# Designs tried in a protein design chat: VHH binders against L-malyl-CoA/beta-methylmalyl-CoA lyase (citE1). Part 39

Target 1, 346 residues: L-malyl-CoA/beta-methylmalyl-CoA lyase (citE1), of Haloarcula marismortui (q5v463)
Amino acid sequence: MTRLCRTFQTAPAAIPNDNSAKFLVSGLTSKGFQAPDWLVPDIEDGTAPSMKDEAVDNIIEHIPDHADDFAGDILPRVEWAYDDANARERGIEQVTRLAEAVGEELDGFVFPKVGRLDDVRDAAGVIADAERDAGLPEGTLEMAIILETAPGRSDLREICQYATDSRLSGLVFGPVDYTAELGGRTLDGERPRWDGLLEALSNETSAADIVAIGGPFDQLFHERAGVTYYNAEGYADQVAYEATIGIDGSWSLHPKQTEQANRIHMPTVEEMERDLHKIESFNEAKREGTGAVVVDGQMVDEATYKNFANTVKTVRAIDETHPAQTEAYYDDDLLARARDVELIFG
Below, E stands for the ipSAE of ESMFold2; O stands for the ipSAE of ESMFold2 at other seeds; V2 stands for 0.75 times the mean of E and O plus 0.25 times the DockQ between their complexes.

## First folded at step 21 (VHH; framework vhh_7nfr_2)

Design aa4 (from w6 with E33Q; at its last look DockQ between E and O 0.96; V2 from the best seeds 0.82)
Fold by ESMFold2, look of step 21:
Parts: C-alpha cells; structure tokens; sequence
Structure aa4 (fold): chain B 346 residues (1-346), chain A 125 residues (1-125)
C-alpha cells in the first residue's frame, strides 16, 4: 500500500487578521474526521506576498506547541517556480529556516510549479542541503510536488520513475495554474476536469508506489437571495470521481472539505463486510487444507485474497493514525473484525 | 450526529421582546461560526446575524441592527438571538445555521452548511 493521504489540506500560514495564524492553528488542532492525513501550512499561494516572512514565523512558533497531538503529516508548501529564480531563492530560504527551526517536527515540504525532472531534482537537493545544515538524518524530510506546468506534465513518467528511490513521495494536481499555462479557457462558467491528466497521474504514481492527489475544489458556496450555502454535493462528486479512478487523496481548503474527503476515501461498510467475509471464509477453508472457496459466486484463492486484504490494510492504516475516525465510521463489531482478522496472504 | 435545535419562538406584541436559543450537538461548537436566518411566509430565506467562533465579532442585517443581539455560550454549546423592539415585519421562521470561512486567493468566503428546523416568531397586534 502506498502511504496514507486521503486528504491534503492547505491552511494559509498567515492571513490579514489580528490572529494571522488562525487557519494554521485550526488545522494543527483539528480532531475526528476534520483531521487531514496531510496538513500543508501554506506559505505560497495561500499567503499574501507581504506576509511570507510572517507565515514562516507562524509555522516556527506554532508547530512545536501542537505537533505531538497532531496525528497526520505536516508538510509546508514553500515558494517555488521552475521559471522564476527569485521564487526559487525565497523557497530555498524558507526550507532552510523551517528545517533548522522545526525540522524535527515536520514530515517534509511541498514544492509548487515544478518544471521538468531536473527542476524536481533541484528541489530535492534543497531539502537535502537543509537537512545537512540542520543536523537532521538523511531522508528525514520527504517531498511532494504540484504538477501544474506544461514541462512538469511532459515529464510526468520520468518524474515518477525518479520517485521510486528518492524522497519524492507524492504528486498533487494544480488545475488553475495548469489551465492558465496551457492557455486554456473556462467558458460559460464551465470548469475543465482534466480527466486524461488525472488518469495518467493515477497510472504513473501507482507504478512508482507514491501518492496521487487531486486539485482543489473552489466552487465552495451557492448563493440564493443573499444567503450562501456550502456546496457539499459538488465537492463530494469530485472526490468520488477521484477515488473511482484511483487517485489516493483530495485537496481540501477547509476542515469541512477534509471531513467529506476522509469519509469518501474510506472503504464503505458494504465493501468492508464483503471483503472481510471473503477473507474469513478463505482462512477457514485454508485451515481445512483447501486453497480456494466459492463465496457469493466468486472463487477466492490466494491471488483474489490479496485484493480483499488491501481493503483491510487501508482500514488498519487509517485506524492506526486516526482511531477516532474508524471508531466513528464502522460499527464496533465490524471494526473489531478488521483489526483482528489474520491476513495470511497480502 | 450534527444537530441544531431552535427554541424560544412564539406570539408577541409589537414592541415586545423574545430570546431565541439554538442548542448545538455533535460537533465542536467553538470551532464554527454561527448565523441566524429567517424566512417570512411565502418568501425566501434572509440572513439576519452572524457571530464568530469566539463571539468576538458580530454582524447584523440593516433591518435588525440596534434591535437584535446575537450571542453564544461556548460552554453550553448554545447560540442566542435577543430580539427587542419587534415589528410585524419580523414575523418569520427563524433558523440557526452553522457556517465557516475560507481564505482563498486573497479573499474571505463565508457560507452555511448545517441548519436547524426553525422556530416561529409571530409579531401581531
């Protein structure tokens, strides 16, 4: 199984507010289904240009106070752009400062607007240099990138091949910047979904055993007669589609979206009942000296068993990181079976 | 299970007062913004008032400013609307709503995601 990342929640690290760290701290203190698998303190597009230094200061100030209680991974998004040397210079400084001050508490960094493979290697080198300068063991800090440029898309396969034995552990789609770079248009309010890109992303990241993460959903609210309503169905539809084509996680702009995406990316009760029943039946047949059994018209053998075991492994990964979520989502009996069943193969 | 339950509505004379309550359960109340929204007979919904997570910021529709006060008790997980100087135009079903704000691409965007079933307020001579 690839690493757990049902949700990639960006949280602005500084906002124009008396409490500029409001959303950062809200993310760090999130509980239950509002807790993302990856929290992304956002220095880049989520923070105004005049507030970038304050964003870094906020991360340094607040991470140590909350990291022990935060169950997921924490990966700040720094500044970067393959075609902007000043952005890269600011990103290098941000990685360096954060690794020195709070590198023991962080899990890695997210680099936006990457170019071809060589640019991705350069970003990985920035992390490696920062680790050495901070006295952290090699490989402590992982890397995720946002695929949102034409050169990045052109090198998708090569980038994923590089990831197989490097610190690169996730690729995230950025549809707004990608559409703009290609010269694409949104006509009559129609938003392109980029299904072909998402399918390629799922394919190439699966081949490399790293995570794929979909892009943000920014049609957040409907307005009717001056009253604004959250667009829960629109986000749910996008997340469900991403899950259907094998995208591992979804981008979230708020704990409300995180709650929806966390639930949609979990195996359903029906899937869990089905797959547990087949595993339990196989285990019983194995004890009797047979290697196969027919359950509900389907032959279950060692190869088929491994498919059902993936469901249980997914639930166990969520349960290990976020037991409050699995305990809320599954009945006590069903969860106990998932925790206890022997995975003979898989 | 996330729930909002309003109470305190009723029949009142013009110039009178009422206090509406909204009991919240199934979520961490002090992490969410809250609003009151009303709906007069045969009309669409109309926003009335907003209060921040801590209660430190409040806003009111012009039609109720100076007459209505929104408040919250984060220990009791309860939202309130104190309505003074009531007028016949205030006759409506009053809804409690949970909401949140996102800061995205340089702007704050607010909306409501959970609604109560409402409580009737009737201002009649």
Amino acid sequence: as target 1 above (346 residues)
Amino acid sequence: QVQLQESGGGLVQPGGSLRLSCAASGFTFDRWQMSWVRQAPGEGREWVSYISESGGSTYYADSVKGRFTIARDNVKNTLYLLMDSLKSDDTAVYYCARGFTVYYKGTYRYGMDVWGQGTQVTVSS
Scores: ipSAE 0.781, ipTM 0.916, lowest interface PAE 0.8, mean pLDDT 91
Fold by ESMFold2 at other seeds, look of step 21:
Structure aa4 (fold): chain B 346 residues (1-346), chain A 125 residues (1-125)
Amino acid sequence: as target 1 above (346 residues)
Amino acid sequence: QVQLQESGGGLVQPGGSLRLSCAASGFTFDRWQMSWVRQAPGEGREWVSYISESGGSTYYADSVKGRFTIARDNVKNTLYLLMDSLKSDDTAVYYCARGFTVYYKGTYRYGMDVWGQGTQVTVSS
């Protein structure tokens, strides 16, 4: 089944603050639509070089207190780079420590700056070794990677094919490092959107039935005369575009972005009412033995029905993980219909 | 619905005091940073004061330092601005604003995402 990940929220695992775990704990205790589908305690770019050990300590300290109450998945981002053996050595230590100390509470790891397929296999091997050393069942810990290098992009298809029979469950786009590696330019503060990469990501991850996630949105605020305003519309536009081209989820830097992305990736009340009506009408016509079915002037066949069914399947997946969100978003009658309707064609 | 409702504005003479309140609803108040922002007649908005989630850190614009005090009550979900030694220059609509900080690329960045409707403060003889 399609894995649920509307939101990939990175949270620095240590920051220069009296409470260095502030953002980690905020993510772990988030409620309602601020709760991400994937929380990513960030040891890598989100944590200063001098604080990497403290970041690991914070994860070990705080995960056991909160993991049972956190409905989504928890996947720390460790250090890694295909072209930096020291970064890989630190990442191996981080995976090993975390799997041993809190591996039963984690769902997997995120590896940045991966190279070609062999580098991805090496990262997966690090997880496998850590599972065995920690006494965890094979396959307990999943893997996501950040596609942000030229070699990684070059092997995108092969990497996704590898995912079919492996722990690799998601690919995330990293536009900053990707642009830099290709020698791309920032003009007037604007990086390329890399629409071709995003479309290829959507295609290859769909073929492998794994998750595609867009890159971070860093135009966070407008400033006017010393007053700073959150750029809600800019983020919403990026998330909507990603959904339009079949990207499954969006990167979030804060619960405010998570709230927006979670909602945008949900079927609207209008879409649910429309698609439920078509499914219910089709099912009734099928039970009565009617041949071709026309609902609201539209011919409904198996392919068209599957489009309506996908809406219901998406809501059911969210409802299974976050019933408080679906209960707040949809009225009781509409949600009951989504839960109960028979999906003849899937 | 996320809402911020200011109250406590009014007419006051120079040298006087006022206490503004901002009632917050529809969100977990102690997870968010808060600010006061004002807009004088014919002027743009001017940031006035900031308070962290716990209330442990506060900051003030130079124009109000020593005269204004920001506070929050996380049990009552209420933000306050105590204004003392008021001057005619303090005449403005005062807005309560919710904000947050992102730690990204080694830097803290702050901005405001939800605004109240404002309360009028008029300092006049």
Scores: ipSAE 0.754, ipTM 0.903, lowest interface PAE 1.0, mean pLDDT 91
ESMFold2 (binder alone), look of step 21: mean pLDDT 90; pTM 0.897

Design aa5 (from w6 with F27Y; at its last look DockQ between E and O 0.90; V2 from the best seeds 0.83)
Fold by ESMFold2 at other seeds, look of step 21:
Structure aa5 (fold): chain B 346 residues (1-346), chain A 125 residues (1-125)
Amino acid sequence: as target 1 above (346 residues)
Amino acid sequence: QVQLQESGGGLVQPGGSLRLSCAASGYTFDRWEMSWVRQAPGEGREWVSYISESGGSTYYADSVKGRFTIARDNVKNTLYLLMDSLKSDDTAVYYCARGFTVYYKGTYRYGMDVWGQGTQVTVSS
């Protein structure tokens, strides 16, 4: 899969500040490696209850000024909860207002606290109704959900199966609300690890060819004697773990985290050189009339070739969206090879 | 490559003044908050002052309030610390640091992610 989602950066759409849209605008104007693949203007937990209407107003005001220059996707997180009809009613209004006012600049919506499959279907219906009422082509607005409830986790497989023929394109883990709903405990400072959930999430989303995104890392800083230090290693370790188990992207709370996660989720120079070499060797062998070729003691056939092609497709997707990032990350010769190589089977 | 380089340190008499500078490069300076932090010999680091992205908000440690002034020039990408009425207790290596704030779970949280090499300030008779 080549859906670009290395980073899911939530930005509060309103904060208690003279410039209440400060973080929203910072996200919309981000540059270089600090530009997220998915920007999530956050009306939900990132915005205080008294400021939800202001958050919607800020999104409507600022998106048109910046969307043309923002390379990634923009998916506001609206209010929703499977067990709270008032939250759902507010979310419906938020989706409706945003689709009408700025739907042509948005890529979709993020729904938190979803329940079982029927609740996910209901959320998708809210988007479909808002599309129609706003005069947008069917399918313009995608949906991502946050898996953070016991019923949602219980229906994970069914929800992912539903995604294969719907607007649902991504699942995001919400560990804080999930832990609270299950009655999880922190004993002696040890939080529940939830590694099993993340592995299941990777598995079921892969089976459905949609994306999985890990939960936020909120141990942002270490403090000593009134001096606070950014916890770069802690975030990097979580992102690397997520990448290792096949989670496609990572949650970011700030452009600093976005920069780290964007880099960690890129194919490494070593991976790119390896996979390009194998593609190029196979292409040469194919032109010479041989079918399979042995590279480093392994047969390379069509199925194996597609694995190497996915690396190149990923880099091409990043390069198309963020050429400044690929040009900074890869040397000119390696990048040119990635851009130019023929993908016979991929 | 994000880089911070302090200058302007030196030897000064008690009651004297110094102005420290910090040249920033490799990032969009006016999108990030800045702080000064100092470290006396054999001691841990001590936060000294903070300035917001625009320069509109400043804060100081009680030990330096009224004597030190933080400022920034977003055109020249430079951070400053004007130190007046210096005391022997101000003797330290002074670091400029880049930082940022996150609004999360209803509160603002601040911390520093990039540090300069430091400049020595010695207040001695």
Scores: ipSAE 0.810, ipTM 0.926, lowest interface PAE 0.7, mean pLDDT 91
Fold by ESMFold2, look of step 21:
Structure aa5 (fold): chain B 346 residues (1-346), chain A 125 residues (1-125)
Amino acid sequence: as target 1 above (346 residues)
Amino acid sequence: QVQLQESGGGLVQPGGSLRLSCAASGYTFDRWEMSWVRQAPGEGREWVSYISESGGSTYYADSVKGRFTIARDNVKNTLYLLMDSLKSDDTAVYYCARGFTVYYKGTYRYGMDVWGQGTQVTVSS
C-alpha cells in the first residue's frame, strides 16, 4: 500500500503499422479512468524482434512530449531472461539508452523472466549503472520484475526480502511464460489459475510492503459467426478476484481494460461511508476512554480497524495522483472526511 | 454513458441508395475504431465494414465491397455507411459498433464492446 498501482498497462512501443508508436502514444495521452497508474512501454513481448530498436527510438521521441501531462508512472519493459545472456545484453543496452535519453522522465524499468535472487540483483545493478552514467541521483529509477520462471518462484521469499532495502518496488505475475516453463499445457484455451502462486505472491509482497500485480487476461473476445464481442465480464471477474486475495493491481492490455480495473480497485461510495463511519466511531470512543468499541454489532479491534483504514489509504493514494478522479467520484463531504480522518492503527 | 444511435434506414428499391448515420456520445470518439454489422431476418449477425480511429484504414466484407463506403467525421462524432446499388440480400437491421484492437503476442485482435439499437434497411424486390 506504499505505492499506487491499480493498473499495469503494457503498450507495445513499436508495432507493424504506418504509425508504429500508435499504442505507446495512446497510453501516454490517456485521460481519466482510461489512464493507467503504471504505463509500461513494452520493448519486450509487445514488440516484434525486428522492431526493438524502433521501439526504443519511439520511447525516446514521444516520452518528453507527453510525460508532463501523464499523471501516472512510466516504466518501460526491457528485454531480459535469467537463462539468456544475449537477452540480458540487449536489456542492458536498452536501459542504458533510455536512462541517458529520457531518464529524467521515467520512473523505472520492468524486467521480465528474472531468475533467482542473484539475477534480480544483477538487474538492479544495471539500473544503478545507468543512473550513474546518465548523471541521475541514486535511487531515481525504480524496478519491477515479472515473476514467470521456476527459479524466480523458488526464490520468491528471498526476492521480496531483498526488496525491503532496494529499488525493487513491485512484482508482477506472468502466467503464460510461467506455464510454459513448468511444461504445463492449455486445454480448451484455459490456462491453469495458479491459485497457490497468487496467494504466495500476495503474502510475500505484503510482508515486504511492495506492490503485487496480477497477470494479463487474454480471453479478450468471444467470437460468434465471424463477429467478435469484448469479454468485459471475464476481465472484471479476474480483477475482482485479484482484489479479493490482496493483489494490489491488475495487468491491462488496452485502455478498455484499464478503465475496468481502475474502477474495480477504487472503493465504492458505500464502502467509503461504511468504513469512515467505523473509523470515526472508534476514534470518538477512544477519546472518551473506552478500550473496545462495538459499531453496528461488530467489535472493532486493531485488526478489523486496519481493514477500514485500508479503504481510506487506497482513496488517499488515488487522490494524491488523480485528484480529478476522486473529486468527480466522491461528493465533497465524503472526500474531505477521507482526507482528514485520523488513522490510529495503520 | 457511451451511446450509439443509428439513423437513416428505410425502404428502398433494388439499385437504390441509402446513407446510414451513427451518432456517438459519452466517449472520445477519435480514440476508438468503429464497425457496421448487419442481421438479416432469421440469420446471425454479419460483419459489414470497419474503419480505423483516424479514418485512414477501411475494410469491407466481400458481399458489399465496391458498393458500400464507410466514413467517419471526428469533429461531429458521427459514423456513416453510404450504401449504393442495394440488393434484396442487403435487407437487414444495421448496427454501428465501437471496437478496439489489441496487439498481443504478435497478433492483432479486434472486437466490439458497445452496440447501437440498429436501424432497419429494407430492399424491396
Scores: ipSAE 0.810, ipTM 0.928, lowest interface PAE 0.7, mean pLDDT 91
ESMFold2 (binder alone), look of step 21: mean pLDDT 86; pTM 0.858

Design aa6 (from z1 with T101V; at its last look DockQ between E and O 0.92; V2 from the best seeds 0.77)
Fold by ESMFold2, look of step 21:
Parts: structure tokens; sequence; C-alpha cells
Structure aa6 (fold): chain B 346 residues (1-346), chain A 125 residues (1-125)
């Protein structure tokens, strides 16, 4: 079934503040369209080096208090780097502690700065060991990785092929670290968009039936004369572009971005009307014993039917996780049809 | 529907006081930072004051420090600006604004996304 991840929201697990967990708790208690599909408590770049232990402590303290009310998935980002043994050792300890203390409440982990396929396998092994030590069933904890290194890019196809039969469920693009590793420059205040990488990412993850997630949008605010304005249009443009090239989800740094990305990644009312009509027409022709079906000038075969069914399956996945969102976005009749229609071909 | 509605503006003599209010609705008020921003006739907007979601962190522009007090009531979903010792330079439309903070790459970033219609404050002899 369609893996749901319209939004990948990182939330610093510790910050320099009297309430060091405030962004973590804000994410865990998000409601409506501000609720991400994946919440990522961030021990890595979101948390200062001196606060990594506090970040782990905050996750352990707050996850049990809030996880029952959080509808999405929770996947902490741990420390890791293919070329830094100290970072890997800290990441191993973080996965081990979190799996033992709150593994039943988590859905997996996010690993940054992965290298070639063997490094990805090593990260998956860390999760497997932590599951065993915590007494969790094999496969309980999933893995997502951030594609942001030259070796990782070189092995993209192999990594996605590995994902087909493993706990690896998503690949996330990290443009800042990727640009820096390649020696790229931020000219005119903009880093390269890396369209070729994004296209390859979309292609290879689609072949493996896992999610592709775009990188963060950090042009958050415009400043004029000491007044700062949220850059809503810039983020919306990036999310729309990502959707255009088949990227499944978008990175969010705050519930405001999550709300925008969640809405943009919804199948539109027009798309759902169109695809439901084709499914319903096909199903009726089958009941009446009519052979081939032409709908709106298009012959509907099993392959084209599956495209229509995918729209409905996506809406059902959102509806199952976030019924308040689908009930607000679609009118009652359209949503009822999406919930009820028989999907003869998947 | 997110709404911010200012009130309490008016005409006041130099040295006088005003209390501005901003009623917030359509969002979870205590999860968002709030600001006051003003715009004098023919000028751009100028930030005045900021208050964190809990009220524990407060900042003022240098031009108003010691004379203005920002406060919030998270039970009544209301933001306040108490303005004392008003000067002619304080004449402006005052806007209530919702914003938020992002902690990213080791720094706090703040910006505003929703604005009220504003309330006119005129300080004239």
Amino acid sequence: as target 1 above (346 residues)
Amino acid sequence: QVQLQESGGGLVQPGGSLRLSCAASGFTFDRWEMSWVRQAPGEGREWVSYISESGSTIYYADSVKGRFTIARDNVKNTLYLLMDSLKSDDTAVYYCARGFVVYYKGTYRYGMDVWGQGTQVTVSS
C-alpha cells in the first residue's frame, strides 16, 4: 500500500532554553493540518553538540506522555556519518538507548550522512541489534536515510534495490551537506537545486516502492527594516515543484510549513472526482458483463485502473491516519465515495 | 480562520497612556509567538515588541524600552501593549502579528505570518 509521508517534520529534541524540549513537545501535540505524517525528533543537526544527551533524555521523557495522541509516525534522527567513527558510535548509543526506553512508541530512525550501500547495511544492523536487545519483534523499527554524500549518491540505485527487501522505507535529500561535500557554492544566495539528483531519487525510490522526501527549505523569512515576514510562497513553490517531479513528501522545519506541505500533497478534488468516476464506471461495466471499457475516450485496462486506484488508496491512507484533514478537505459525498468504492485492481 | 483584531487606539496628548488589545481566534494561541509592529504615516513597518508563547521571553525595540509593556493572557487569547509616556514619534498604526520561531543550524529565526488590520495611535499636542 502507499507509504504515507507528505511531510517530514524535524523538531530539535533539545534547544538552549529553560524548556529545552519545547519544539519536540510542540510536534508531538500538533493537530489538524499541522500534524506531520512523520515527526522526526532531531538529535543531529537540530541539537547543539553539547546537548545531545539531553536530547535523548527529552525524547525518552516526552514520547510516552504524548505518543498515544499523535497520529503520525515518529522517527528520531540520530547521529551518523559514513566517514566519522565517533559520530557512528554516538548514533549506535542513541539508537540503543531509544529502542530500549521507548522503542514500542517509535516507528523507526533517520540516519544522516550515509555512505555507500555497506554503510546503509551497517546502519540497518544497528537497528536490528537494538530491536533484539530491547525485546522488540524483528522489523518493528523502520529506517530512513538522508542522501547527502557523494558515496551515497554513487550507490543510489543499489541502496534503493536493498530497500525493496529491508527495513529501509524512505530516502531524504540533504542539499546543504551534499553541496558542501561536492565543493559546490552558494552563489547569489541560492544553492544548486540538484534537479538531476531529485529526478534520480524519484525514479529509484519509485522502482523500490519507498518514499522520496525533498530537502529543507531554509529561506524561511524575508527581512525589511527589522521586520521579518514568513516566506510562505517560497516554500509552497518548492513543495509544488517536488510534487511535479514525483517526490512523495517535503521536509518541514515547523508546523506552519507542515500545514502547507500537507495540503499541497493532498490529491486535489478534481483528481479524486476524475479517478473515482473512472473506477466507478469500470466497476459498473464489469457487473453488467460488458467487456472492454472506454471512459472519457480512454480505454481502461488493469494498468490504467491501478493509477486511478492509487489516488483513492492515498486518500484512504490520509483518512485512516488523519480523518480530520480529509473531512475538512473533501466534501462529505466525495469522501464517502472514496471510502466505499471497490478497488478490483490495486 | 485565523483572526487578529486590535483595539484601544486613539488620540492622546504627549505623556499620556494607552492600552492596546489584540483578540486572537482560529488557532492555538499559546503555541505561537506574538509581536507588535507599527507603521508611521508614509513610512515602512517598524517592529516594536515580541513575546514568546509562554510569555517568558520579551524583547523591545530600543525606541520604546522602559515606556511600553507587552503582555499576553493565554486563557483569554489576548495580546496587550501598555503604552506609557507617549511621544509624537509614537504616532502610527499599530499591528498585532502572529509569528513563530525556528531553531535551525544553531540559531533562532523568527518571523510573522498573520497580521491584524491595525489600530491608529495618534499622539498630538
Scores: ipSAE 0.725, ipTM 0.883, lowest interface PAE 1.0, mean pLDDT 91
Fold by ESMFold2 at other seeds, look of step 21:
Structure aa6 (fold): chain B 346 residues (1-346), chain A 125 residues (1-125)
Amino acid sequence: as target 1 above (346 residues)
Amino acid sequence: QVQLQESGGGLVQPGGSLRLSCAASGFTFDRWEMSWVRQAPGEGREWVSYISESGSTIYYADSVKGRFTIARDNVKNTLYLLMDSLKSDDTAVYYCARGFVVYYKGTYRYGMDVWGQGTQVTVSS
């Protein structure tokens, strides 16, 4: 339920450089708080049209060298577009090649520019076919989609309902392509935040128990007199807003952004102390044989308990994948309590 | 946690030489690009030089090209600026800065996120 998805980091799988795999390898070898929960080797918008084949080659070459040491999930973004059959054909070839060559090391694929539900079903079918051809068990490779088209937005509810019994595990917002398709404008360098879409995304993905991920923040740097400064506050503000409205994770364009988003999406020390106290108090009262329990003036029943348990489950998921992060973020006593407390109701 | 500490500044005669050092700690030094930036009295900051994480790519501002040399030692986690043929116009506080590069929408973008306290260089007769 509490799938680890604080960060969705795209990394170009090929760039015009003597070392064309530079950013891919940097993502695969990331450490500490710069390690994303989802690394997305990017064949699509992150890679120039003339370098798509090289991008696939780079993924095949480098994934086996690093996957065992990479703690998060690896989901390449392939080419796709609901309204472009040639893009879909190239995407099918990319999924097929990648599943055959490195499918045992991948966790799934990301499909951009999806259309209505039927297009999403078609994308899922591409993965299913590639699994069978590669000899992988059904359901081994997950799917995430980028919600960035008018037809996709129109079918959001239906797509999320489909996800409840399919390989579709996440929806990611793409504001640049969405704004362009609706004929929206970027006035004064600012595109709309699309708050209505983000609220609907949070709602429908929560109803389907899948993850929602916000769009990229590309106002990366401020310039003053020819000197460029990283815009840390701007990114932090967007990530905080996304967390506030129930978006599970944030898009990152670089390990620096990943570090910020990973931290912002962790339960705070105050939240953890509060919720652990509630759980521990309930467990003690349960051993004394009482039914529903009042702790610190709050009635605690099974439903209320599960809210507190979600905080602990989130921290455990981070701790199991990235113990260096939890050990740096929480003091030893608090983390030990989170690891050890009995969750009577999950 | 992340720290940059410059040293090696001082008073020097025109035509002289000086070597600045910047000790880095609290991060994986060889995964980050580095720059030197200077600020003369009453002026804004001016970029001086850049070096990629491996040292394979180096750039200089036109005002220092041929006179200054940037280098890094990824074993000692230290950035250097060797300054030759110094002129009075080189008088400034010199900062080392950590930055990074993003390839996005077909272009490379670079910016700096961590700065040292600076070291004073004064070129005076």
Scores: ipSAE 0.720, ipTM 0.883, lowest interface PAE 1.0, mean pLDDT 91
ESMFold2 (binder alone), look of step 21: mean pLDDT 87; pTM 0.871

